# Miniprotein binders against q53ft3, part 184

Target 1, 195 residues: q53ft3
Amino acid sequence: MFGCLVAGRLVQTAAQQVAEDKFVFDLPDYESINHVVVFMLGTIPFPEGMGGSVYFSYPDSNGMPVWQLLGFVTNGKPSAIFKISGLKSGEGSQHPFGAMNIVRTPSVAQIGISVELLDSMAQQTPVGNAAVSSVDSFTQFTQKMLDNFYNFASSFAVSQAQMTPSPSEMFIPANVVLKWYENFQRRLAQNPLFW
Below, E stands for the ipSAE of ESMFold2; O stands for the ipSAE of OpenDDE; V2 stands for 0.75 times the mean of E and O plus 0.25 times the DockQ between their complexes.

## First folded at step 20 (miniprotein)

Design W28 (at its last look DockQ between E and O 0.52; V2 from the best seeds 0.00; counts 0 for: pae E 3.4 > 1.5)
Fold by ESMFold2, look of step 20:
Structure W28 (fold): chain B 195 residues (1-195), chain A 83 residues (1-83)
Amino acid sequence: as target 1 above (195 residues)
Amino acid sequence: SPIQEEFEKLMERAEWHFEWAERYYEMGDEDYALLYFEFAARVFRKAAELAKKNNDPESYKEAIEYAEEAQKYAEEIQKELEK
């Protein structure tokens, strides 16, 4: 039903279902993680009038789990990016996971998703710096990807006089790549969701 | 009174959602803006019901006006997303 993605790691698509309405992903070595993406898989939507409250759990100095509400996913917002780097010293919040026995090690945190009524979710307030715009993070990632591509491609640029004969290769003028890059940046800055 | 304290907590919570809805809208994340405006409207309406039970028509009017404003923004965003 859910997926969990951390940059540089394999996506997790097999949540541990710890109750009929509760799902958990383990995050080993959580102290090196700054952001996590939580998203809906496939075609299994929330039931009508329901959505998912997303929590982050990490061990405190006494080894006790600290659960913090990160935010929400719903059928209308099926994926979200959460910043967790600032939460590792935060205060816990009330949460629905307190009765669960989840095996934990000192360096393993958890993402918990609780399927709840939208009315109940609306009564909750996430920690203030956890929920970030997925558009803002996507924009930063996309700009870095575009910069990387342009720098890589331009490192192979040659003048027409420097070209070696290579009849099996196709070439594109370097200015086409730059023009595409500038146009895409402009459109992305104008409306990050233009697509 | 305990009822007035609960009303004020609900209004603060709804305002929190409303403010985040505005931030998400300014960032261009209309899906999350919609979600948070809808949550704000739900909580403002809960505050209004509490004010009605307490026979407090001024608090009722305040909460309902904010609920309608949040709902109006949610409806506008929903129409934009359906285009």
Scores: ipSAE 0.308, ipTM 0.760, lowest interface PAE 3.4, mean pLDDT 77
Fold by OpenDDE base, look of step 20:
Structure W28 (fold): chain B 195 residues (1-195), chain A 83 residues (1-83)
Amino acid sequence: as target 1 above (195 residues)
Amino acid sequence: SPIQEEFEKLMERAEWHFEWAERYYEMGDEDYALLYFEFAARVFRKAAELAKKNNDPESYKEAIEYAEEAQKYAEEIQKELEK
């Protein structure tokens, strides 16, 4: 139902379902994370009148989880970017996840999504510093993501002389990837929300 | 009174949603602007109903006016998103 993305890391599409209406992603080495993207996979929409409250949890100095409400996702807003780097010293808030007996290492944080009524969500107040100025932060995030993808893809590039025949495999010319990258950057520069 | 305190808390929450809706709109995030205007409208309406039950017509009027304003902005954004 949900995915979680950190720049430079593999996308997570398998949340741990801790309850019928609650999902959790683990974020190892959370101290190095500035932004997190939470998104709906598009397979299952929220029921009518429902959405998701997105929480962040990190261990405090005593190793106890500190939960903070980041924001929301809905059928109308199926993805959101949250800044978590500035939350590391924040105060905890009320949260629906209770005491989770998850073996936590000090470096692992969590993203929690609670499926709730929109009316209930309206009664909650996210932490203000989690909000991302959409255009600049999104552009920066997207650029980093694109750079990571390009670097990843290019690391597998081989010359024709270096190619080993593999009839079962399809090959994409590196120039195609580069052209896609350039076109994407151009579109992003014109409209960061072009999709 | 406990009812007045609850009313004020609802108004404060609704105002918070409204202000953030404006901020998100200014930042170009129309989807979140829409969401938070809708939240503002919902909570203002809840405040209005509470005022009505408490026989406070002035508070009712205030809350309804803000609810209508929030709803108007939400509707305008929704129309823009549908183009």
Scores: ipSAE 0.433, ipTM 0.786, lowest interface PAE 1.0, mean pLDDT 85
ESMFold2 (binder alone), look of step 20: mean pLDDT 89; pTM 0.881

Design W29 (at its last look DockQ between E and O 0.34; V2 from the best seeds 0.00; counts 0 for: pae E 2.2 > 1.5)
Fold by OpenDDE base, look of step 20:
Structure W29 (fold): chain B 195 residues (1-195), chain A 83 residues (1-83)
Amino acid sequence: as target 1 above (195 residues)
Amino acid sequence: SPIQEEFEKLMERAEWHFEWAERYYEMGDKTYALLYFEFAARVFRKAAELAKKNNDPESYKEAIEYAEEAQKYAEEIQKELEK
């Protein structure tokens, strides 16, 4: 139902379902993370009148989890970007995840998604600095993601002379990826919300 | 009164949503602006219903007016996002 994306890391599409209405992603080495994208996979929508409350949990100095409400995702708002770097010293809030029996290493944080009624979500107040509130921040994040993808893809580039026959595999010319990248950057510059 | 206190808490929460909706809109985040205006409208309506049950027509009127305003902004933003 949900995906989680950190720049420079593989996308997570398999949340741990800890309850019927609760999903958790692990974020190793969370101290190096500035932003997290939470999104719906599009396979299963929220039921009518429901959405998701998105929480962040990190261990405090005693190793106890500190939970904070980041924001929300809904059928109408299926993705959101959250800034978590500034939350590391924040105070905990009430959360629906209770005591999780997950063995946590000190460097691992969690993203929790709770499926809730929209009316219940309206009764909650996220931390004010969690949402990426500026177009510039969004653009910067997206640019970093694009750069990471391009660098990753280009690392596998080989010349035709270096290619080994693999009839079962399809190959995409590197120039196609480059053109896509350039076009995407152009569109992003024109309208960061072009999709 | 406990009812009045609850009403005030609802109004405060709705106002919080409303203010943040405006901030997000100004920053170009129409997605969150829309969401928070919708939340504001919902909570203002809840406050209005509470006022109605408490036979407080002035509080009811105030809450409804804010709910309508929040809803109007939400609808406008929704239209912008659909273009």
Scores: ipSAE 0.425, ipTM 0.782, lowest interface PAE 1.1, mean pLDDT 84
Fold by ESMFold2, look of step 20:
Structure W29 (fold): chain B 195 residues (1-195), chain A 83 residues (1-83)
Amino acid sequence: as target 1 above (195 residues)
Amino acid sequence: SPIQEEFEKLMERAEWHFEWAERYYEMGDKTYALLYFEFAARVFRKAAELAKKNNDPESYKEAIEYAEEAQKYAEEIQKELEK
């Protein structure tokens, strides 16, 4: 349902589902990460009236998780970039993941996504230093690239209930990533500011 | 009082969302601007409901006017995104 991307790393598309409404991605060597991108895969929307609260967790000196609310993803905002470099020693936020006893090493952080009612999400205030400026050329480029990728990949999404053991799963043909990559490379080479 | 304190906290939270919606709009992130204007409207309406239950028509009117303003901005941004 969700993807997680860090610059210079492979995209993660196989979240750990730790509850029906909670998903987690591991971020090894998190001290070297400044930004993280969270996005929705496929064309399956959140249920009506729901969205996703996105959290960042890092281990303290005792290996205990410290969770901070980064922001949100919704059907109307299916991808977002968050700055995490300033959060690696910040205060914790209220969060729904405290009952999850996930074993980890001191150098592994996590991104958590909790599917919640929009009314509940509206009552929460993200940490202010997770926001990024869209005037920053790297973040603006990354936002445009993610929107482009999401729109392109979504145009190929299909329901494959007749071809999968889990009929509620959505699938994207294997060549969509290659087609996106080739198209993006071509456009960037012709006009680095095409977005 | 606890009721007035809750009303003021709701108004502050809604204003926080409203201000961030404006900042996201100025930065060109129209989808976050839309989301935060919608969140502001939801929280302003919750504040209005509290004021109504507390029989405070002046606070009710204030909260509803802000909710409608936030919703108007959200609707304008939605139309821009459809273009």
Scores: ipSAE 0.464, ipTM 0.822, lowest interface PAE 2.2, mean pLDDT 77
ESMFold2 (binder alone), look of step 20: mean pLDDT 90; pTM 0.886

Design W3 (at its last look DockQ between E and O 0.62; V2 from the best seeds 0.00; counts 0 for: pae E 1.8 > 1.5)
Fold by OpenDDE base, look of step 20:
Structure W3 (fold): chain B 195 residues (1-195), chain A 83 residues (1-83)
Amino acid sequence: as target 1 above (195 residues)
Amino acid sequence: SPIQEEFEKLMERAEWHFEWAERYYEYGDKEYALLYFEFAARVFKKAAELAKKNNDPESYKEAIEYAEEAQKYAEEIQKELEK
């Protein structure tokens, strides 16, 4: 139902379902993470009148989890970017995840998604510093993601002479990826939220 | 009074949603702007209902006016998203 993306890391599409309405992603080495993207996979929508509250949990100095509400995802807003780098010194808030007996290593944080009524979500106030505070921050994040993708894709580039026949595989020319990259950068420069 | 305190908390929450809706709209995130204006409207309406139950017509009027404003912005953004 949900995915989680950190720049420079593999996308996570397999959340741990800890309850019927609760999903958790582990974020190793969370101290190096500035932003996280939470998104719906598009396979299962929220029921009518429902959405997801997105929480971040990190261990405090005593190793106890500190939960903070980052924001929301809904059918109308199926993806969101959150800044988590500034939350590491924040105070905990009320959260629906209770005492999860997850063996936590000190370097692992969690993203929790709670499926809730929109009316219930409206009664909650996210931490203000979790929102992407500036167009510049968002642009920088997106640029890093874009560069990561381009570098990843280009690492598989081979010349036609180097290709081994694989009839069962589809190939995309590198110039298509480059063109996409250039177009994306152009659109991003014009409007960081063009999608 | 406990009722007044609850009213003020609702107004504060609704205002928070409203302000962030404006920020997201300015930022270009219309979907989040829409969501937060809708949240603002819902919470302002709850505040209004509480004021009504408490026989406070001034607080009721204030909350309703803000609810209507939030709803108006939500509707405008919804129309923009449909184009």
Scores: ipSAE 0.607, ipTM 0.870, lowest interface PAE 0.7, mean pLDDT 85
Fold by ESMFold2, look of step 20:
Order: structure tokens, then C-alpha cells, then sequence
Structure W3 (fold): chain B 195 residues (1-195), chain A 83 residues (1-83)
């Protein structure tokens, strides 16, 4: 139903379902994470009149979970970027996850999604420091995605002399990838919303 | 009184949503702007219902006026998203 993405990591699409209406993603090494993207996979929409409240949890100095409401996802807003770097020392808030069996380790934070009535979600106020400007976040996320793709593709580059012949394979010269990367960066800098 | 305190908490919550709806609109996030204006309208209406039960017509009028304003902005943004 949900996905969770952190820059430089594989997307998570297999949330731990801890109740019929509650889903959790683990975030190991959470101290290195500044932003998370939470999104609906598109396969199962929320029922009419419902949406998702998105929470972040990290262990405090005593090892106890601290939960904070980041914001919401709905059928009308199916993905959002949240800033979590400032929340790792923030105040806890009321949350629906306190009664669940959630396995915790000292270096693992969690993203929790609670499927709730829109009327119930409206009674909650997210922490304001989790909010991110869409244009700035899109540009930063997209740049990190481009860097990651280029670094990954470049790690497979070989010269023609080093290549094992394979007549059934199609190949793309590494310079084509670089040219595409440079062109895309230039267009993004001119207009972050060009696509 | 406890009822007046509850009314004020509802108004604060709705105003919080309304302000964030305006900020998200300025950020260019029309989907969140719409969501938060809709949430503000829901909470202002709840505050109005409480004021009506408490026989407080001035608070009722204030809350309903804000609910209608929030709903108006939500409807305008919805039309922008449909274009």
C-alpha cells in the first residue's frame, strides 16, 4: 500500500503491517537520514473518507521511542517529503503506536503510517519543522537521485579492451550516460519543474 | 469554563491548519494546500457546533465565517487542480 524512500537507499515497498490499519518501515542508521519520502504505491487507495497519518519514531537518550507526527498522505496527496533531521532531538507527541508490538533496536528509527478517518486526522497538528518546501525538496532529492544513478551506472563502465564479447547484448557507451546526466542537470537548474 | 477552553483549542487547531494551507500554497504544493484548507474547515465547523450548544452566537458566527472562508479557498484550489 505504501512506500518509503531515503536518498541513497533502496526503496522500501514491504511495510511491516502491525495492525489492519497500521504500517511501519524501519530506518536503520537513522542518524544519517535528513529526509524521507512516504508515498502510496498506487495499488490500494485509501477508502473514501480516510487517509494516513505519518509518524516518525527514534530512540531517546534512555532508549525509549519518541514519536512525532510528520504529516499526512491521502488519495489527493499521495506522496510527501518530510524533514526528520531536526526531529531527532524534538519533543514527543500523542500517537497511535504505543500499544503495538514493535521490535526496537538502539540505532533504528521508524516511520509509522496509521490509516484513519479524515475527521480524526484533522484533529492532529504535525510538527512544523518537518515541513519542506516542495520546490527546494524536489530539486535536492532529484539531484541526489541523479548522482546515485550516475555513480551506479559508472561503476559498470569498462573499456572495449576489457569487455567480454556478448553478441546478444545491447550496449550504451558511458559517454552517453554522462551527456544525459549533464543535460538533465542543466535543465533542472533552469526549471526544477521541467518534467 | 471547560467548554470555552475546548472552543479555543479547536479554533487554535483550525487556525494552525489554515496558516499551513496558506504556506503550502505559497510553496506551490496545491495538494497539501487543499488538504489543510479542508482540515481547517472541518475543525472550524466543529468549533461552531460547540459554540451553538453553548448558546454563544458571537463565537458561532466567528467560527462559521472562518469555516466558510477555508471551504472557499479549498474549492478554488480544487478547481485549479482540475484545470
Amino acid sequence: as target 1 above (195 residues)
Amino acid sequence: SPIQEEFEKLMERAEWHFEWAERYYEYGDKEYALLYFEFAARVFKKAAELAKKNNDPESYKEAIEYAEEAQKYAEEIQKELEK
Scores: ipSAE 0.572, ipTM 0.861, lowest interface PAE 1.8, mean pLDDT 80
ESMFold2 (binder alone), look of step 20: mean pLDDT 89; pTM 0.874

Design W30 (at its last look DockQ between E and O 0.43; V2 from the best seeds 0.00; counts 0 for: pae E 2.1 > 1.5)
Fold by ESMFold2, look of step 20:
Structure W30 (fold): chain B 195 residues (1-195), chain A 83 residues (1-83)
Amino acid sequence: as target 1 above (195 residues)
Amino acid sequence: SPIQEEFEKLMERAEWHFEWAERYYEMGDKNYALLYFEFAARVFRKAAELAKKNNDPESYKEAIEYAEEAQKYAEEIQKELEK
């Protein structure tokens, strides 16, 4: 139903189902992780009126699990990027995983997804700034990719005065690359998800 | 009183969702903005029902006004997403 991705690691698509409505992913070496992506695989949507509350858990100095609400995923928001670096360990808080028989290795963090009614999810408040805008992240990535591509392509620009008269070679006028870049930026600003 | 205290907690929670909805909208995440405006509307309506049961028409009016505002933003964002 769910996938979990950390940059530089294989995508996990086989969550440990610890209850009919609760799913867990293990995250070894959690201290090296800054962000985690949680997403729906698209094969099984949430039932009508339901969604997923996403929690992060790591052992504190006592080795006890510390669960923090990161945010939500729903049929209308099926993926989200959460920042987990800088989360502070706190004393225990109310969460749906406390009474569960969850198998965990003490040195491994976990992502927990609890399928809940939207009314119940609305009563919860995530830790601040954990969720990162997925469209904003894609927009920034795309803008950086476009800048990099433009700089790369522009390194091949050759003025007409510098050209060798060789009909077998192809050239890209720098002005055409700039026009393409401007058009792509316009499309991205109008619809960041057009791809 | 316990009922007034509960009303104030509900209003604070709904305001938290509303403010984050606005923040997500400004960042361009219309899907999260929509989700959080819908959550705010749900919690404001819960606060309104509590005020109604407590025979407090001024608190009811306040909560329902905010619920309707949040719902209006959610509907506008939904239309934007349906291009």
Scores: ipSAE 0.487, ipTM 0.830, lowest interface PAE 2.1, mean pLDDT 76
Fold by OpenDDE base, look of step 20:
Structure W30 (fold): chain B 195 residues (1-195), chain A 83 residues (1-83)
Amino acid sequence: as target 1 above (195 residues)
Amino acid sequence: SPIQEEFEKLMERAEWHFEWAERYYEMGDKNYALLYFEFAARVFRKAAELAKKNNDPESYKEAIEYAEEAQKYAEEIQKELEK
């Protein structure tokens, strides 16, 4: 139902379902993370009148989890970017995840998504500094993500002379990836929120 | 009074949503702007109903006016998103 993305890391599409209406992603080495993207996979929409409250949890100096409400995802807003780097010293808030007996290492944080009524979500107040503060910050994040993807994809590039026959595999020309990248950058420059 | 305190908390929450809706709109995130204006409208309406139950017509009027404003902005943004 949900995915989680950190720039420079593999996308997570398998959340741990801790309850019927609650999902959790683990974020190792969270101290190095500035931004996180939470998104719906598009396989299962929220029921009518429902959405998701997105929480961040990190261990405090005593190893106890500190939960903070980052924001929301809905059918109308199926993805969101949150800045978590500035939250590491924040105060905890009320959260629906209770005491989770998850073996946590000090370097692992969590993203929690709670499926809730929109009316209930309206009664909550996210931490203000979790929002993307500027279009520029969003653009920079997206650019880093794109660069990472391009670098990753290009690392597998081989010349035709280097190709070995593999009838079971499909190949995409590197120029197609480059063209996609250029087009995406152009669209991003025109409107950072074009999707 | 406890009722007045609850009313003020609702108004404060609704105002928070409203302000962030404006911020998101300025940032170009129309979807979040829409969401938060809708939240603002919902909470203002809740405040209005509370005021009505408390026989406070002035507070009711204030809350309804803000709810209508939030709803108007939400509707305008919705129209923009449909283009």
Scores: ipSAE 0.403, ipTM 0.770, lowest interface PAE 1.1, mean pLDDT 84
ESMFold2 (binder alone), look of step 20: mean pLDDT 90; pTM 0.888

Design W31 (at its last look DockQ between E and O 0.75; V2 from the best seeds 0.00; counts 0 for: pae E 1.8 > 1.5)
Fold by ESMFold2, look of step 20:
Structure W31 (fold): chain B 195 residues (1-195), chain A 83 residues (1-83)
Amino acid sequence: as target 1 above (195 residues)
Amino acid sequence: SPIQEEFEKLMERAEWHFEWAERYYEMGDEAYALLYFEFAARVFRKAAELAKKNNDPESYKEAIEYAEEAQKYAEEIQKELEK
């Protein structure tokens, strides 16, 4: 029903369902994460009058979870990016995950999604530092992803003299990847939402 | 006093949503602006109901006017998104 994406990591689409209306994603090495994207998969909408409250959890000094409300996803807003870099130390907020025994390991945080009535969601306020400009955060995320791909692909570049015969494989010239990278950056600067 | 404190908390909560709706609108996130204006309207109406039960017509009028303003913005954004 949900996906979770962190820049530089594989997308997660297999949430741990801890209740009929509650879903959790693990975030290993959470101290290095600044932003997360939470989104709805496919075309399975929330029931009428409902949406999702999105929480971030990290272990305190005693290993106990501290949960903070990041914001919301709904049928009308099915994806959002949340800033978590300023939330890794702070006071917990009201949350629906209570004393549930959610399995986690040290240095692992979690993203929790609770399916709730819109009226209930309206009674909650997200932590202030979690809110981000959708355009600014999208641009930063996109630039990091673009740089990561280019650096990764470039690390495999070889000259023709270094190539081994491989008639069953297809190859892409390195300059094609560079041209795509340059074109994408230009288009992103002109219109961050072009893609 | 307890009822007045609850009313003030509801108004603060609704104002929080309203202000974030305005920020999201200025950022170009009309879907979130719509959501937060709708949330603000819901909480302002809850505050108005409390003021009515407390026989406080000034607070009722204030909360309803804010709720209607938030709803108006939400409806305008809804029309823009449906184009």
Scores: ipSAE 0.522, ipTM 0.841, lowest interface PAE 1.8, mean pLDDT 80
Fold by OpenDDE base, look of step 20:
Structure W31 (fold): chain B 195 residues (1-195), chain A 83 residues (1-83)
Amino acid sequence: as target 1 above (195 residues)
Amino acid sequence: SPIQEEFEKLMERAEWHFEWAERYYEMGDEAYALLYFEFAARVFRKAAELAKKNNDPESYKEAIEYAEEAQKYAEEIQKELEK
């Protein structure tokens, strides 16, 4: 139902379902993470009148989890970007995840999604500095993701002289990837929401 | 009174949603603006119902007026998103 994305890391599409209405993603090395994207996969919508409350959990100095409400995702807002880098010194809030017996290493944080009634969600107040809704922030995030993808793809680039014959494999010229990248950047600059 | 305190807390929460809705709208995040205006409207209505039960017509009127305003903005944004 949900995905989680950190720039420079593989997308997570397999949340740990800890309850019928609760999903958790692990974020290793969370101290290096500035932003997290939480999104619906599009396979299963929220039931009518329901959405998701998105929480962040990090270990405090004693290793105890500190949970904070980041924001919400809904059928109308199926993805959101959250800034988590500034939350490390924040106070914990009430959360629906209770004492999860998840063996945590000190460097691992969690994103928790609780499926709730919209009426219940309306009774909650996220931390004020978590939501990143600016077009500029989205553009910056997207640019970083694009750069990461380009760098990843280009790392596999070989010249024809370096190619090992593999008749069963299809090859894409690196110039095609570059052209796509340039076109995407242009479109993004014109309209960050072009897709 | 406990009822008045609850009313004030609801109004404060609804106002918080309303203000953030405006901020998100200004930032170009219409979807989040819509969501938070809807939340504001819901909570203002809840406050209004509480005022009604408490026989406070002035508080009821205030809460309803804000609920209607929030709902209006939500509806306007919804129309824009559907274009």
Scores: ipSAE 0.502, ipTM 0.817, lowest interface PAE 0.9, mean pLDDT 85
ESMFold2 (binder alone), look of step 20: mean pLDDT 89; pTM 0.879

Design W32 (at its last look DockQ between E and O 0.58; V2 from the best seeds 0.00; counts 0 for: pae E 2.1 > 1.5)
Fold by OpenDDE base, look of step 20:
Structure W32 (fold): chain B 195 residues (1-195), chain A 83 residues (1-83)
Amino acid sequence: as target 1 above (195 residues)
Amino acid sequence: SPIQEEFEKLMERAEWHFEWAERYYEMGDKEYALLYFEFAARVFRMAAELAKKNNDPESYKEAIEYAEEAQKYAEEIQKELEK
């Protein structure tokens, strides 16, 4: 139902379902993370009148989880970017996840999604500094993500002379990837929200 | 009174949503602007209903007027998103 993305890391599409209406992603080495993207996979929409409250949890100095409300995802806003780097010293808020008996290492944080009524979500106040404050921040994040993808893809590039016959595999010319990248950058520059 | 305090808390929350809706709109995030205007409208309506139960017509009127304003902005943004 949900995915979680950190720039430079593999996308997570398998949340741990801790309750019927609650999902959790683990974020190792959270101290190095500036932004997190939470998104719906598009397979299952929220029921009518419902959405998701997105929480961030990190261990405090005593190793106890500190939960903070980042924001929301809905059928109308199926993805959101949150800044978590500035939350590391924040105070905890009320949260629906209770005491989770998850073995946590000090470096692991969590993203929690609670499926809730929109009316209930309206009664909640996200932390202000979690919101991406500018289109520029979004653009920068997207650019880093694209660069990571390009670097990853290009690392598998081989010359024709280096190719070994593999009839079962399909090959994509590196120039196609480059062209896609350039086109995407152009569209992003024109409208960061073109999708 | 406890009812008045609850009313004021709802109004404050609705106003918070409204202000953030405006901020998100200015930032170009129309989807979140829409969401937060809708939240504002919902909470203002909740405040209005509370005022009605408390036989406070002035507070009711105020809350309804803000709810209508928030709803208007939400509808306008929805139209923009559909283009």
Scores: ipSAE 0.393, ipTM 0.777, lowest interface PAE 1.1, mean pLDDT 84
Fold by ESMFold2, look of step 20:
Structure W32 (fold): chain B 195 residues (1-195), chain A 83 residues (1-83)
Amino acid sequence: as target 1 above (195 residues)
Amino acid sequence: SPIQEEFEKLMERAEWHFEWAERYYEMGDKEYALLYFEFAARVFRMAAELAKKNNDPESYKEAIEYAEEAQKYAEEIQKELEK
């Protein structure tokens, strides 16, 4: 029903369903994560009058989970980007996840999604403004993804003198990737929405 | 009284949602703006029902007027998204 994406990691599309209405994603090495994307896969919408409250859980200094309300997803807002870097030392929120998420490995956090009535969701107040603007967050996320791609691809660069023949593979000259990267960067700086 | 205190808490939560709906709209996130205006309207109506049960027609009127304002903004944004 849900997906979870962190920059530089494979998308998670197989949430742990811990109850009929509760879903969890693990975030290993959460201290290196600044943003997380939560989205609906599009195959199963929320029932009418319902939506999803999105929580972040991290272990405190004693290894006990601390849950914080990040914000919401609904049929009308099926994806959102949440900043979690400022939340890792904050205080917890009231939450619907019980002892089912008992003490975990200290370096693993969780994203929890609770399917709830819109009336119940409306009475909750997220911890700070964890949700970021989709325009600003798209630009920031895209920038980091492009930097990662360029650094990854450039680490495999070889000259023609260094190439070993590989008839089953296709190759792209490094200058094509560089030109694409430079052009995309310039266009993003001029207009984050040019895409 | 406890009832007046609860009314004031509901109004504060609804106003928080309304304010953030306006900010999301200014940032260009019309989907979140719509969501938060709708949430504000829901909570203002909850406050209005509490005021009605408390026989407080002035508070009822205030909460309903804010709920209708939030709903108006939500409807305008919904029309923008349908275009």
Scores: ipSAE 0.490, ipTM 0.829, lowest interface PAE 2.1, mean pLDDT 79
ESMFold2 (binder alone), look of step 20: mean pLDDT 90; pTM 0.892

